VHH binders against q84jc2. Designs and how they scored, part 318

Target 1, 232 residues: q84jc2
Amino acid sequence: MSKMRNLVEEKFLEFYESWVIQLELYLHQLLIAHNNNTMSETELRHLISKLTTHHKAYYTAKWAAIREDVLAFFGSVWLNPLENACSWLTGWKPSMVFRMVDRLRKSRVVLVEAQVKKLEELRVKTKFDEQKIEREMERYQVAMADRKMVELARLGCHVGGESVMVVEAAVRGLSMGLEKMVKAADCVRLKTLKGILDILTPPQCVEFLAAAATFQVQLRRWGNRRHYVTHS
Below, E stands for the ipSAE of ESMFold2; O stands for the ipSAE of OpenDDE; V2 stands for 0.75 times the mean of E and O plus 0.25 times the DockQ between their complexes.

## First folded at step 19 (VHH)

Design mb7 (framework vhh_7aqx_2; at its last look DockQ between E and O 0.54; V2 from the best seeds 0.00; counts 0 for: pae E 2.2 > 2, unsure alone 64.3 < 65)
Fold by OpenDDE, look of step 19:
Structure mb7 (fold): chain B 232 residues (1-232), chain A 125 residues (1-125)
Amino acid sequence: as target 1 above (232 residues)
Amino acid sequence: QVQLQESGGGLVQAGGSLRLSCTTSGFTFSDYAFSWFRQAPGEEREFVGAISWSGGYTDYADSVKGRFTISRDNAKNTFYLQMNSLKTEDTAVYYCAADWIPEVLEGSPSEYDYWGQGTQVTVSS
């Protein structure tokens, strides 16, 4: 919070703070639904829909923001260092959620064989997609040090006006590539989430979403405590 | 039964405008993001643009940025592709598509939940 922020960072920080507050409210509802088992299927589906809509709102805002400054999301001033450290391409690691699914399997939630099979297939697919993105990201990271950029870097502070323009163009190009990668990653996240929700029953979805939201909120709290940071 | 139906295609002169519509049924419109694709003869199907669930985000191929605009009307279960400043290279069959997520940047049919049958757009010189 002591870091100077640009306009994109400030706007998204404000958005995210509000978004997290709303997430906590939904988490509370999810926990109530999970613990009481008194809600109808229709009510559960409605709750699930609220959560999915909430996540969709996040990505809508994110994608708009990254169009302006994708680099802001690689510093993510709205996150604490722990949250940032656990981030994969500016968000949660898609394959991570299967750990939460595994926890469901060991709880009172009973997954039928067909569900287990589908979840495994989804896990494999998710992992494959992650790796594909990682390879592409690696390519970009390596390609950044092309001959021209290395030469410009060598010039250092002796870079004239024309060279500055070239550097800026290069950075813009890099940013465009990064934006593409981030969007691809988000696609995998959303596909994974949708896949899981399609496989699970409404009660199971509620439990899963509660677990996911809990993890997200707790990670934030843990990080804030560790670094003496307070986020709204 | 899920249906996506394109309309509004036709012949138009270069520099002209055309508005395509995609009318949907058989699913909850508001839950889906929508995209437009096009396929020219002998070429692969390519991404044209997409619109998010609320319409708060749109994305376009570089080739159509500034010229094409996607919008949606949830009350009508319809989304649109407004095409301005049309070029001869815009000639193609245009397809509308629906997916739970908008961010499918590649024109792989397998990545989208639902597809329309396509509508021909021909831009003459």
Scores: ipSAE 0.690, ipTM 0.862, lowest interface PAE 0.7, mean pLDDT 91
Fold by ESMFold2, look of step 19:
Structure mb7 (fold): chain B 232 residues (1-232), chain A 125 residues (1-125)
Amino acid sequence: as target 1 above (232 residues)
Amino acid sequence: QVQLQESGGGLVQAGGSLRLSCTTSGFTFSDYAFSWFRQAPGEEREFVGAISWSGGYTDYADSVKGRFTISRDNAKNTFYLQMNSLKTEDTAVYYCAADWIPEVLEGSPSEYDYWGQGTQVTVSS
């Protein structure tokens, strides 16, 4: 079932595996902070900063990789099959993060009315930005339906000099458009994350980040277990 | 409490050089990507160049490539635009901008977290 990885995929997979290991270490620190009532606001904000820096490092590496080969991120091997079940432009739909916010609101830590209002405003903005991207996705889904042209260009298939030039131009145009759309989606994810962390108090931020890290680690583990079962 | 302040603008002859600075405060400088924009009279703001949050990636508008260089100094909470071989069409108000994302997106001023007040650059023949 395994395919040979290209160089861009191999490089990003190695990064991602290291990134998840470090995320697990940060999760340990988040759980300690969650259970420790003696940590100062300054200490909590420092930990929160480590997590936001870690998430930004993920996107730094991802955007460097998509500059080299954006098509490597559609149906990729560095995300296990469960994570690849997401059909939304190389990641989770940005508004999906509000499911984690909803779980936070079911905890013992209550949100005040001002926080609830700001979170609703952010949710509406995030959904609006998603709708803009969905319109762009429709345009590129039509282009991706002609995947034979894209596959031929990536394999270096010779189909005639003039035809190859036209195909190569079309593939370059598609790749540049997809790169912009992936980065736009990732910016919505990042701006939504920052918006949530700016609204929540530091203890609430720690709880949210712990839930998010737990989910990401569990998805990696579940996907790897399912992957091993399907390959046995 | 967040401040972005441009400086270094002025009048220069065509072919000359000018260095703009953007001094920042009120946020963690190393968390932000930075961009320069410019706006000529009667025109929309246009992208000039950007530097990533780490400094490892820079990008420039085609009209300034090879002539302008953006850099950042995390120790001074300041980033710069070195402008060489200036042309009359470079005349504009130059703005610095900051965004929490790792790298700039193409050319939308409404997406940036913070903006400076602008500094005038005038290039005469």
Scores: ipSAE 0.508, ipTM 0.782, lowest interface PAE 2.2, mean pLDDT 79
ESMFold2 (binder alone), look of step 19: mean pLDDT 78; pTM 0.800

Design mb8 (framework vhh_7aqx_2; at its last look DockQ between E and O 0.62; V2 from the best seeds 0.00; counts 0 for: pae E 2.8 > 2)
Fold by OpenDDE, look of step 19:
Structure mb8 (fold): chain B 232 residues (1-232), chain A 125 residues (1-125)
Amino acid sequence: as target 1 above (232 residues)
Amino acid sequence: QVQLQESGGGLVQAGGSLRLSCTTSGFTFSDYAFSWFRQAPGEEREFVGAISWSGGSTDYADSVKGRFTISRDNAKNTFYLQMNSLKTEDTAVYYCAADWVPEVLEGSPSEYDYWGQGTQVTVSS
């Protein structure tokens, strides 16, 4: 069950595997902090900082990679089919995290009125930003069937020589557009995450991050089991 | 209270050098990427350059590439814009900005979290 991968895919696969392992370690720490209340506020803040740093490292690597080949992230060989199916523009959908927050609220987490208000405001903003990106994506997808692309499709049946250069140029142009959209989506993700963390108390942040990490790790496990995916 | 304060601006002759500083307070400096912008009279504010949160990456507008350098000093909560080979067209108010997004590149759709008040840079012929 081996798949041919390009250099970007191979490098990022290696990175992501390591990143996930580290995430699991942090998840373990989050769970300990959350379930046993063994950490001071200072320690909790430090733990939160480690997680945010970890996420920033991911996007640092991602953005470096998408600059080289953004298309690799629309096939994401480092993800299983379930993970890919749940992806919105190469990552988690920002508005999804509010479902996690809602779950926390229905659990033992008590949010004060001010927090609830701020979260709702953030939710609205996040949804707005998502929709804006989605509209752009839709426009982009519809525009794919323009005259130029139709000509390329025709040429694609007999691509050679000068035609190859034309196709490559077109693909580069398309990739640049996709890269812009992916970065926009990632910005919404990061801003949403930061927004939530700014609203929640350190203990609440730990609980939220634990929930998010748990979901991510479990989704991966579920998908791997279902599709018998093995990563090299 | 969050503060970003630019300094180091002034009058300089074409071909000269100037170093701007942006001193920050009220937030965790190491968590933010930083950018410089500039705005000339009657012109739109334009991106000059950025440095990532880790300091491992920088990006510059084509108009300043090779002449300007951005760096950061986490210990001082300050980041810098070294401007060499200055041109008259570099005359503008220079603004520093902070973003929690780890890497701010030219053309990024990211909305910056914090802005400085700006410092005037005038390059004479």
Scores: ipSAE 0.744, ipTM 0.870, lowest interface PAE 0.7, mean pLDDT 91
Fold by ESMFold2, look of step 19:
Structure mb8 (fold): chain B 232 residues (1-232), chain A 125 residues (1-125)
Amino acid sequence: as target 1 above (232 residues)
Amino acid sequence: QVQLQESGGGLVQAGGSLRLSCTTSGFTFSDYAFSWFRQAPGEEREFVGAISWSGGSTDYADSVKGRFTISRDNAKNTFYLQMNSLKTEDTAVYYCAADWVPEVLEGSPSEYDYWGQGTQVTVSS
């Protein structure tokens, strides 16, 4: 574990570890609800609300931390290498959740035609929003490669009060653009999540949320497990 | 059925104060971030300010910073715009809006799920 962490990274590591533990507890409740057909619609909606509130609390904490250090969310110290390798703009790629819906549809979940139509409309909108963000990111990367910005980065390798202040100002300007891009991606994630949950019935929402939480927990477990296996 | 209803608009003298309310129904109030927009005759809707879903963060347009305050009351399913030191430039129809996100990004009208009908605020010299 590297000790080269700033205060933002250390604080968010502590937050994220507790957040994942709570997600695992909610996953247990989701699995019970998934296998228990005696729960009322009110009970299911309450559980769904707990999950959505838990996810929104994550983004509340993330956006506060991003204001201080957006770069911490690219290659995060609180994620293992597998989790980091699977990230798209600091999080789950919004359109990939539709593969999870498709898998549920093929197994247990029966969707009526109206739901299928609405999910396809949402899938198209989500992919459109992703592509818009990707085009903006490409334009941002081109702007970063501008020769003047490269020259400022080169000057930042030299000692001196004026050089340090110029580099710090340039880094703050670049990070503000990245902050907006990351928040835009997070808004697509949140709008896609809400859209799916609004289309699905409460039992279907429980199955979807259980599948999503299971994948997130398994990705963390599998990535961490590689560090504890020894071979001769 | 989701509904947002503005109230508290009217005619106010320049330098005066006014408090707008937006009462909501048909969704869980505490799950939403809220924003105020305004539209003067012949102009596009302009972002005024927003409050996060938890109430811990607010944001304001530069033209109203220091004069306007947004707050929310989860017990009443209502959020507010306190407008102080009103100017004739503040004359507009004021709209409340709701969005299912922690915070409002840039305040674009296209990002909001639900809108109120608007309330007229007129500031006279």
Scores: ipSAE 0.422, ipTM 0.723, lowest interface PAE 2.8, mean pLDDT 83
ESMFold2 (binder alone), look of step 19: mean pLDDT 78; pTM 0.794

Design mb9 (framework vhh_7aqx_2; at its last look DockQ between E and O 0.67; V2 from the best seeds 0.00; counts 0 for: pae E 4.8 > 2)
Fold by ESMFold2, look of step 19:
Structure mb9 (fold): chain B 232 residues (1-232), chain A 125 residues (1-125)
Amino acid sequence: as target 1 above (232 residues)
Amino acid sequence: QVQLQESGGGLVQAGGSLRLSCTTSGFTFSDYAFSWFRQAPGEEREFVGAISWSGGSTDYADSVKGRFTISRDNAKNTFYLQMNSLKTEDTAVYYCAADWIPEVYEGSPSEYDYWGQGTQVTVSS
């Protein structure tokens, strides 16, 4: 029962496995570009565009899938338990990506003062947008804990046709609320990614995208290894 | 730096047709989804329709569905609103908007990054 996959989950699992394979191929290209000084800025911009298009394709598929079943993205079957545990509202937490930028600055990426200021402004904006979403999630959770919502769910199961319609409307409202919040979080993710790429130079964008893809691939590999061992 | 400019507004008789254009500059056009909004005097901006970054998906407000069509031409950095069977209720200032998102999205005006200045559409009688 709890192990059954519905049609949405099966379709997205197939999509995601293909998507990750392609991400790994792009990571290889990013690492070559990072280690090689023969690529022109035009070639770098083309590679960066392929990566951003690849990420946008993920969200295109995701938004189509959440229209059918938003709950599939909370505890997703295509992610291992470690990947799921690291999710904030069905994905990476937007503000945490700035920790990756900070680490790159300490090791090998040199930023001018204008870039540093713009990144701090973006960090503040991203954090405020996150906090707005967190407040909306809290309001949603409070509304769900309201005793009248619990009574409507209980009553609808016991009285028949018109009560069933009220329960069905409440369930639709819950799903629409979650879908709205997931899309809002994804918009913050996409706008934060775009903002970082607009501030960085093409070589710096390659460094950042390589680091981000490496983290995603390593999280998947590490979680799979740990899951296999603990699963027995 | 980033600019959206509407054109093609004007006066038209009820039942007629009009085509709006939104020409863009200062960003990579193919990376953006686009929407049309409208605003009558004293009212809030209302969603009219949107088109995805690829151009393969569109969405429309119920009040205009079947009468309005959105399209985009990536080669010309321009997207369009074809308005047919116009009604006096369609009278408004029409705005184009852009957002860096992957799919057709009916959102509030506050979620869009860039806006045009607006073009007046007036449907008489």
Scores: ipSAE 0.181, ipTM 0.583, lowest interface PAE 4.8, mean pLDDT 82
Fold by OpenDDE, look of step 19:
Structure mb9 (fold): chain B 232 residues (1-232), chain A 125 residues (1-125)
Amino acid sequence: as target 1 above (232 residues)
Amino acid sequence: QVQLQESGGGLVQAGGSLRLSCTTSGFTFSDYAFSWFRQAPGEEREFVGAISWSGGSTDYADSVKGRFTISRDNAKNTFYLQMNSLKTEDTAVYYCAADWIPEVYEGSPSEYDYWGQGTQVTVSS
């Protein structure tokens, strides 16, 4: 069952449901392309482009939404508990996609040494960037018990007049910090995705994107089944 | 194969205007967000402004807000920095940059994908 929703949650839920439906359609196309090997390189590139554009649209919508209420994404009501449990800073953890790449390496897809080297470099960079963000988040979390939050807690017992304004200002400050953190994480996601796509050939990209989309869609299905979650 | 080339820089008196252009090649222009940076002598490179991949959003440093405007022309693979009411403190080498990230984010920890070589802007008193 879904939690109570605010306006931002409701709007993004609607967006996300539509977005996922479209993703499933693209997944179908990716699987056809991957299994038949009948598409030209131009056609494959076009398909890849559609997927990347689809992801760009997601982050455009997300970033618009987090400007309004970033906290909505730290309890994403449009996701089931399993999806949320697998989330890192409101999205997929960038380094996890290299597991999917590793699957490619163990499949019929052959990566040349130059690709393997570049992928390893990207993996290292991605890990570094993740850790940097995690350290920053940790610092932020530790700092939550600072003077501002203590004051906020105190004011929470006497909310009225000027106190309300102070509390709101404090919450805005906290939200801005979180928004920055989320955007930083999203940037690492996007750069990692771009990096992988630049290293792989078009057929390999299609396989990778198919694997990623499959994982996303299945995770959602598994979670919904397990927790009897309905979003509509 | 990827190229970003700045143009339009030069010497201008305080209160004057310049229009910088960044012409790009070697990648899909419409897929990228674009930014301008500048670096004054002895200073670190700083964010000036940016425009999203769709062109629907822009962001500016506080120091240039209201004076500078960024725009893009997908048909020409070129984006621009219109600088009005120039001040001596605007003197710097200006760099254009491209990012595959769709939206403007001044505080992004990620490096931009591509950079220009820079163009000198000098504002005299």
Scores: ipSAE 0.671, ipTM 0.839, lowest interface PAE 0.8, mean pLDDT 91
ESMFold2 (binder alone), look of step 19: mean pLDDT 78; pTM 0.794

Design ph1 (framework vhh_8fcz_2; at its last look DockQ between E and O 0.88; V2 from the best seeds 0.83)
Fold by OpenDDE, look of step 19:
Structure ph1 (fold): chain B 232 residues (1-232), chain A 125 residues (1-125)
Amino acid sequence: as target 1 above (232 residues)
Amino acid sequence: QVQLVESGGGLVQPGGSLRLSCAASGFTFSTYFMNWVRQPPGKGLEWVSGITSDSSYTTYADSVEGRFTIIRDNDKKMVYLQMTSLKTEDTAVYYCARSPDEVQAIWEEGYFDVEGQGTQVTVSS
């Protein structure tokens, strides 16, 4: 059965498809830069800037969309089931990127002591922020289960006229809370990403961004293959 | 006309507390990321704290983390900065500043324009 998508879902799906295509292009550039070592620091910084701009654009679009319908992002139709399963509050879990950095260290990336220290500090901060958000989410979910969902369920039995308006109001209230949590999570993502990039050298940034983009793209590809998903 | 009016500054001893207020007008307050920034004597502007348009997220400079709290009231178009455990190094003119891009404001500390007159905070024994 075809799922009826709302306007927000449709618009963001279109946006995301284009965004991913562009990400793949940037990934290609990152890989070239990483493998050839022919680019100057200035060129590397420019490439990094393009990627960061691209990521910021995603969140700009996302935040605009969640203001309209945050619930769309909890059933993201633009993602395959695998991508959705790997999502934390509608995106990547910030603390996970440190594992990626750790893997890079085990390969070719050599971090100086000062970088390691700063990364650890950032890791601690990131985890702290994640936990705060998780606690809020838990609180929210419990509250929903205890009251809001029961109320919605009760009202849902009498859908029509005034009842519909009441239900809609309740849903809006729920959505507002979710929107804040999602936005908070995104802020942590942005801060974490910026923090890592500020700690790493330009070549290291390129490597990190390449790894991150690769992971994202591969996850999508693998998920699509597994579930025979097409968004076109 | 955009107006940001800071208040609440004063003289306080080290370890003391102050609460700064900023009254905003002339723009859609609820859509802007808001900041507190400060200018110590003889120094440039320093970012202190920021808060998202919906208060979903707050962020602080390392120098004030754990001591300062930023809060906003969109209904009143107010931004507050609760300062505790004040240090002599906190002495500065404090400004409320809006960021034109919320994502950019989160990404880059100091992405703001100062538009108010500021309020003087002096921490001294």
Scores: ipSAE 0.888, ipTM 0.950, lowest interface PAE 0.5, mean pLDDT 92
Fold by ESMFold2, look of step 19:
Structure ph1 (fold): chain B 232 residues (1-232), chain A 125 residues (1-125)
Amino acid sequence: as target 1 above (232 residues)
Amino acid sequence: QVQLVESGGGLVQPGGSLRLSCAASGFTFSTYFMNWVRQPPGKGLEWVSGITSDSSYTTYADSVEGRFTIIRDNDKKMVYLQMTSLKTEDTAVYYCARSPDEVQAIWEEGYFDVEGQGTQVTVSS
């Protein structure tokens, strides 16, 4: 089991390092597009499509890895300590992306009233979905606490070795529950990202994607420098 | 060999309820995102609802959210649509449809293949 977890971690580490390098290359293209207002709408939509495909590929790989070992995604070896400290259910809290949207509203990028209203509706929906997941987490924790107390009482009795089977069932139930909650959170992340990109115009989408990628890349660079300095 | 067989449609009064069923065969059902899609009279296909392979997430068109519930049973290879508070606007042929890529299905609500004959739902006074 330990060896299986190590193999999943090493495989996803290699994937993630490559994925982040490609994200940095796309960030370069986004910054060029942002600074060069002669690009056609077709060219901008093509670039946006590359970014959305890249994000979808991340979740495709992640969901495959979660099927093998969801616990690897809590305290991930492919993230530095700063990145891990900012995680909510193995990723960005879905509503956090609205910080990038708020910056667009304050910048030179003009949002029309219809866009502002649709974005506020999406923000409310995203927060509602987050709260729904948090309530499910609380129900899950309560159910697991009750199950753990029953299992501890059963282990104290040792009725013909059945305690091993009960422990194995509890561990399997924990992993299945965590996998479902992580996937639910990822679905909210995907829906929120799609919703924002559907409301924004292509130039606004480029600026939003650039802001999000910049923050992710800089959080990784800052956290890596702190980690290196702390260890030296 | 892939087959999706819809059933459970009928004539219902406004405010009534129906439960649609979809029996799946000829593919690995438990790995697919599943959808309900409908075609109102004289109109094109309209996505209604979807559910991930493990039931971790369900999603609904705005027009049906709060009134319809999608559920699946991977052991029986069944998908269901529990419909309540039915309106005349819900009149349509309803299809069960699979999506080959779960991430893409969450990303794009219209990402599905229609493969069955559908079941008629008519909501009328």
Scores: ipSAE 0.752, ipTM 0.891, lowest interface PAE 0.7, mean pLDDT 83
ESMFold2 (binder alone), look of step 19: mean pLDDT 81; pTM 0.840

Design ph10 (framework vhh_8fcz_2; at its last look DockQ between E and O 0.92; V2 from the best seeds 0.82)
Fold by OpenDDE, look of step 19:
Structure ph10 (fold): chain B 232 residues (1-232), chain A 125 residues (1-125)
Amino acid sequence: as target 1 above (232 residues)
Amino acid sequence: QVQLVESGGGLVQPGGSLRLSCAASGFTFSTYFMNWVRQPPGKGLEWVSGITSDSSFTEYADSVEGRFTIIRDNDKKMVYLQMTSLKTEDTAVYYCARSPDEVQAIWEEGYFDVEGQGTQVTVSS
């Protein structure tokens, strides 16, 4: 029996599928740009802008969706199990991108001292922000487990009429807290990404974005193969 | 009509504190990213702080980080800026400004339009 999806899940699934397809197209362009070295700085900046716009579009859609049902993103049906397993508060963990940058440095990317310093500062800030969010999430989860979940469980035993309304209200309360945390995490993601792109040169940005996109796409492919997942 | 009315400015000594307030009207306040920005004498607009529509995230310019706190009340349609450890360099006209796109506001500092008259903050011994 197939899991019944709510409207938010269905809508975002459709969006995400399209979004990933577009990401793959951009990845192709990034790879071309990276390998050919024929593009001007202006062209590279334009390509970077397209990617950043694409990412911003994702968060715009996501934030609209989480306002309706943030819980949908904690069981993201548009992701395979591997993708979900690698998810931190419904997305990529911001601090992980620095590891990507580090790997690039070991290969082709030559960073000047000023860039290294700025990246380190950003890394520290990002980690701090992550930890702050994690602490809040932990606090929230503990609080919910101690009180709200018990209450929900009790209320759930009396399904019908007024009881249903009470349960729904409780769930809404839970959702509101989760929404804030998810949005906070997304803000850290956005700030971290922007921060990295501001530090890197256009060619370096292209390489970084290519690596990031590759990882995302490959993770999806690996997960799909492993779990035989089809979303269509 | 969109209105942002800043208040709470004044003269304060270095190390002092002020709390600025901004009263918003004429738009759906709870859906907007809100900012505080300032214009020092003889200088351009400088972004100071921002807060998401639901207060899920706050951010500050490096120059004010740790000293200023932005808070909003969506029920009252208010945004506040608690300023502590004020410095002479904090002297400026402070404006409350809304961002038209919340994602963009997070992405880029300074993505705002000034619509209010501002409130003067003067830090002087």
Scores: ipSAE 0.817, ipTM 0.914, lowest interface PAE 0.5, mean pLDDT 91
Fold by ESMFold2, look of step 19:
Formats: sequence, C-alpha cells, structure tokens
Structure ph10 (fold): chain B 232 residues (1-232), chain A 125 residues (1-125)
Amino acid sequence: as target 1 above (232 residues)
Amino acid sequence: QVQLVESGGGLVQPGGSLRLSCAASGFTFSTYFMNWVRQPPGKGLEWVSGITSDSSFTEYADSVEGRFTIIRDNDKKMVYLQMTSLKTEDTAVYYCARSPDEVQAIWEEGYFDVEGQGTQVTVSS
C-alpha cells in the first residue's frame, strides 16, 4: 500500500483536478439556465456543446493515459474512496444515467411519449452492451487465472530469467485485457450520453447535464467529508 | 503518404456473402479508429461500420447490424468487412476510412475521411 505516485498518476491527477473545477463552473451555468426561462435555444445549445466538449476531452485524456498505465484507473489517486467505490470498470456504470432520466420525468419538464419510447430503447441497448462487457470480463478473468496458475507452476521449476519473463508476460496480458475492457466501457458511456442528449430537447438536456454534474460534484464533496455524520 | 486500398468486391446473389479487405500504409494504423463506408448508386456516402484502434468496440449501421462484421489486424495493418445475407440495397462502392479522432468517432458515427478508390459490391439476381 504505497503513497508513491508514478508519472501517469501525477499527470492525470493534475488534469482531473482542473477538469473537475471547470465542470463545477459549467454546473453553475447549467443551474442558472435550468432555473431561468430567458435563454434562447441557441444559447442553450451553446452551453450543451460546452458540456459535451468537456466530457469528450475527459475521455481523450483518459484514453491517452490508459495506454501508458491502465492500472492507475483502478483505485485512482485523483478520486476519494467513495468515488472509487461507485465505479464500474473505471467510471460510472452506463445504465445508471437513466436514474437521472427518471428524475427528469418527475420535474417541470415533461417528456413526450415518443421520447420515453426512444429512451427505453436506448436503456435496453445500454444494458445489453453492459452485459456483453461483463460476460467478456468474466471470461477474461477466468482465462487469466488459468494462465497465471500455469505460468507460476513453470516458475516453480525454474530460477532466474525465465521466472522474470513469465511474470512480465502475465502482467502485460492482464494490462492489455483490462485496457480493452476499460475502453469498451467508455465507448458505451459515450454512446449512451450522446443518445440521451439526441433524444432530449435543449432545456431537457440542460436539466439532465445539471443533474449528472451535481451528482458527480456531490460524490466528491461527500467523500472528502467522510469524517462527518451525514443525514439525508 | 497515407494509403488505404480496398479489395474483395464483386457480383453476388441476394443472400450471399463477401469479405472485403483494406490494406493500410503511411500512417500509424494501430492508433486509428477505422470505418467502412459505402456509396450506393446515385447517392451520397453512408457510414456502415467502425472499430476502435484496439478492437475493444465495434459499431454498425442499423441496416447492416447482425449481417456484417468488422475485424482488424493491427500486425498486418488490415481491416476487413465480413458481409453475409446480402441484399440488393447493399449494392455500393465500399470504402475503408480512418477517423482523425477516436473519441469523436465514437461520439459521432459519421466522423471519417475517405481516401481510397473503393471496391464495388453488386448484389443482383
């Protein structure tokens, strides 16, 4: 259990801290737009574009970083323990955003039947993709366990360079498989977010993005205050 | 010089199969999101399928999902499109295309550059 951070972790920590600060600034703008009926459709679309660009920038940086060290994203140093505990394959579980959609149904902004149908179709697609990834992850983990056991048995018969090469090969295999799983999950996250925003109207998009950003900011704040007793 | 060379097209009856190939050179193939796009007679380009640089995620247009499979081989710098249950509507010139930005390619399915000459697929009976 070391506090030492490698270069990838330090670089992404710096990136993420800046990224979250900017997300909080955008959240303020989203809340003003949500509570204010004077903004034009053009102004709302501009704000939505800022948020989507901000989210895409996160994944661009993340995918660059996971090529160097995917393991840094499992138990990330830039997240508190509550944030890490809420992660599914290094991020929010894609289907969980539909809880934010459910909150929209209970808000001022009413979804029409056509939107509800399309959102349900998207929810099913998202869950299907999640389940496919989970099955692949399970098969990968079983295969890696078998490979590790075989390679460790070979290690028990040899000393020196062969043992090092076996361990290095096992670590490379694990990292490559995890990198693919993380990217697959991120692709589902991106597709799900895009799909929701394509179905919703601009005011609904603002409300959705505000809810999502609020949840992310509050997880960070609550996790940083874990020494307090919190009541709902 | 970037080159994408498509091959494997031909004449096939409805219900038939074809496998298209695309040979890539002149760029770092293993870092690019790759696409198949097609141009039906008298129509504009339409996106068919895409695959991430590491094959972690594949996507298909609704019209081909379940019938077409995109595959890549980064060692050989090849991308393939396995087509089955072909329909007359699949008749088109098929192009292999790369996307300049992988995150954007996932975000917006039609985000690509066409650089090759294409390969003709004709489904007719």
Scores: ipSAE 0.745, ipTM 0.886, lowest interface PAE 0.8, mean pLDDT 85
ESMFold2 (binder alone), look of step 19: mean pLDDT 81; pTM 0.841

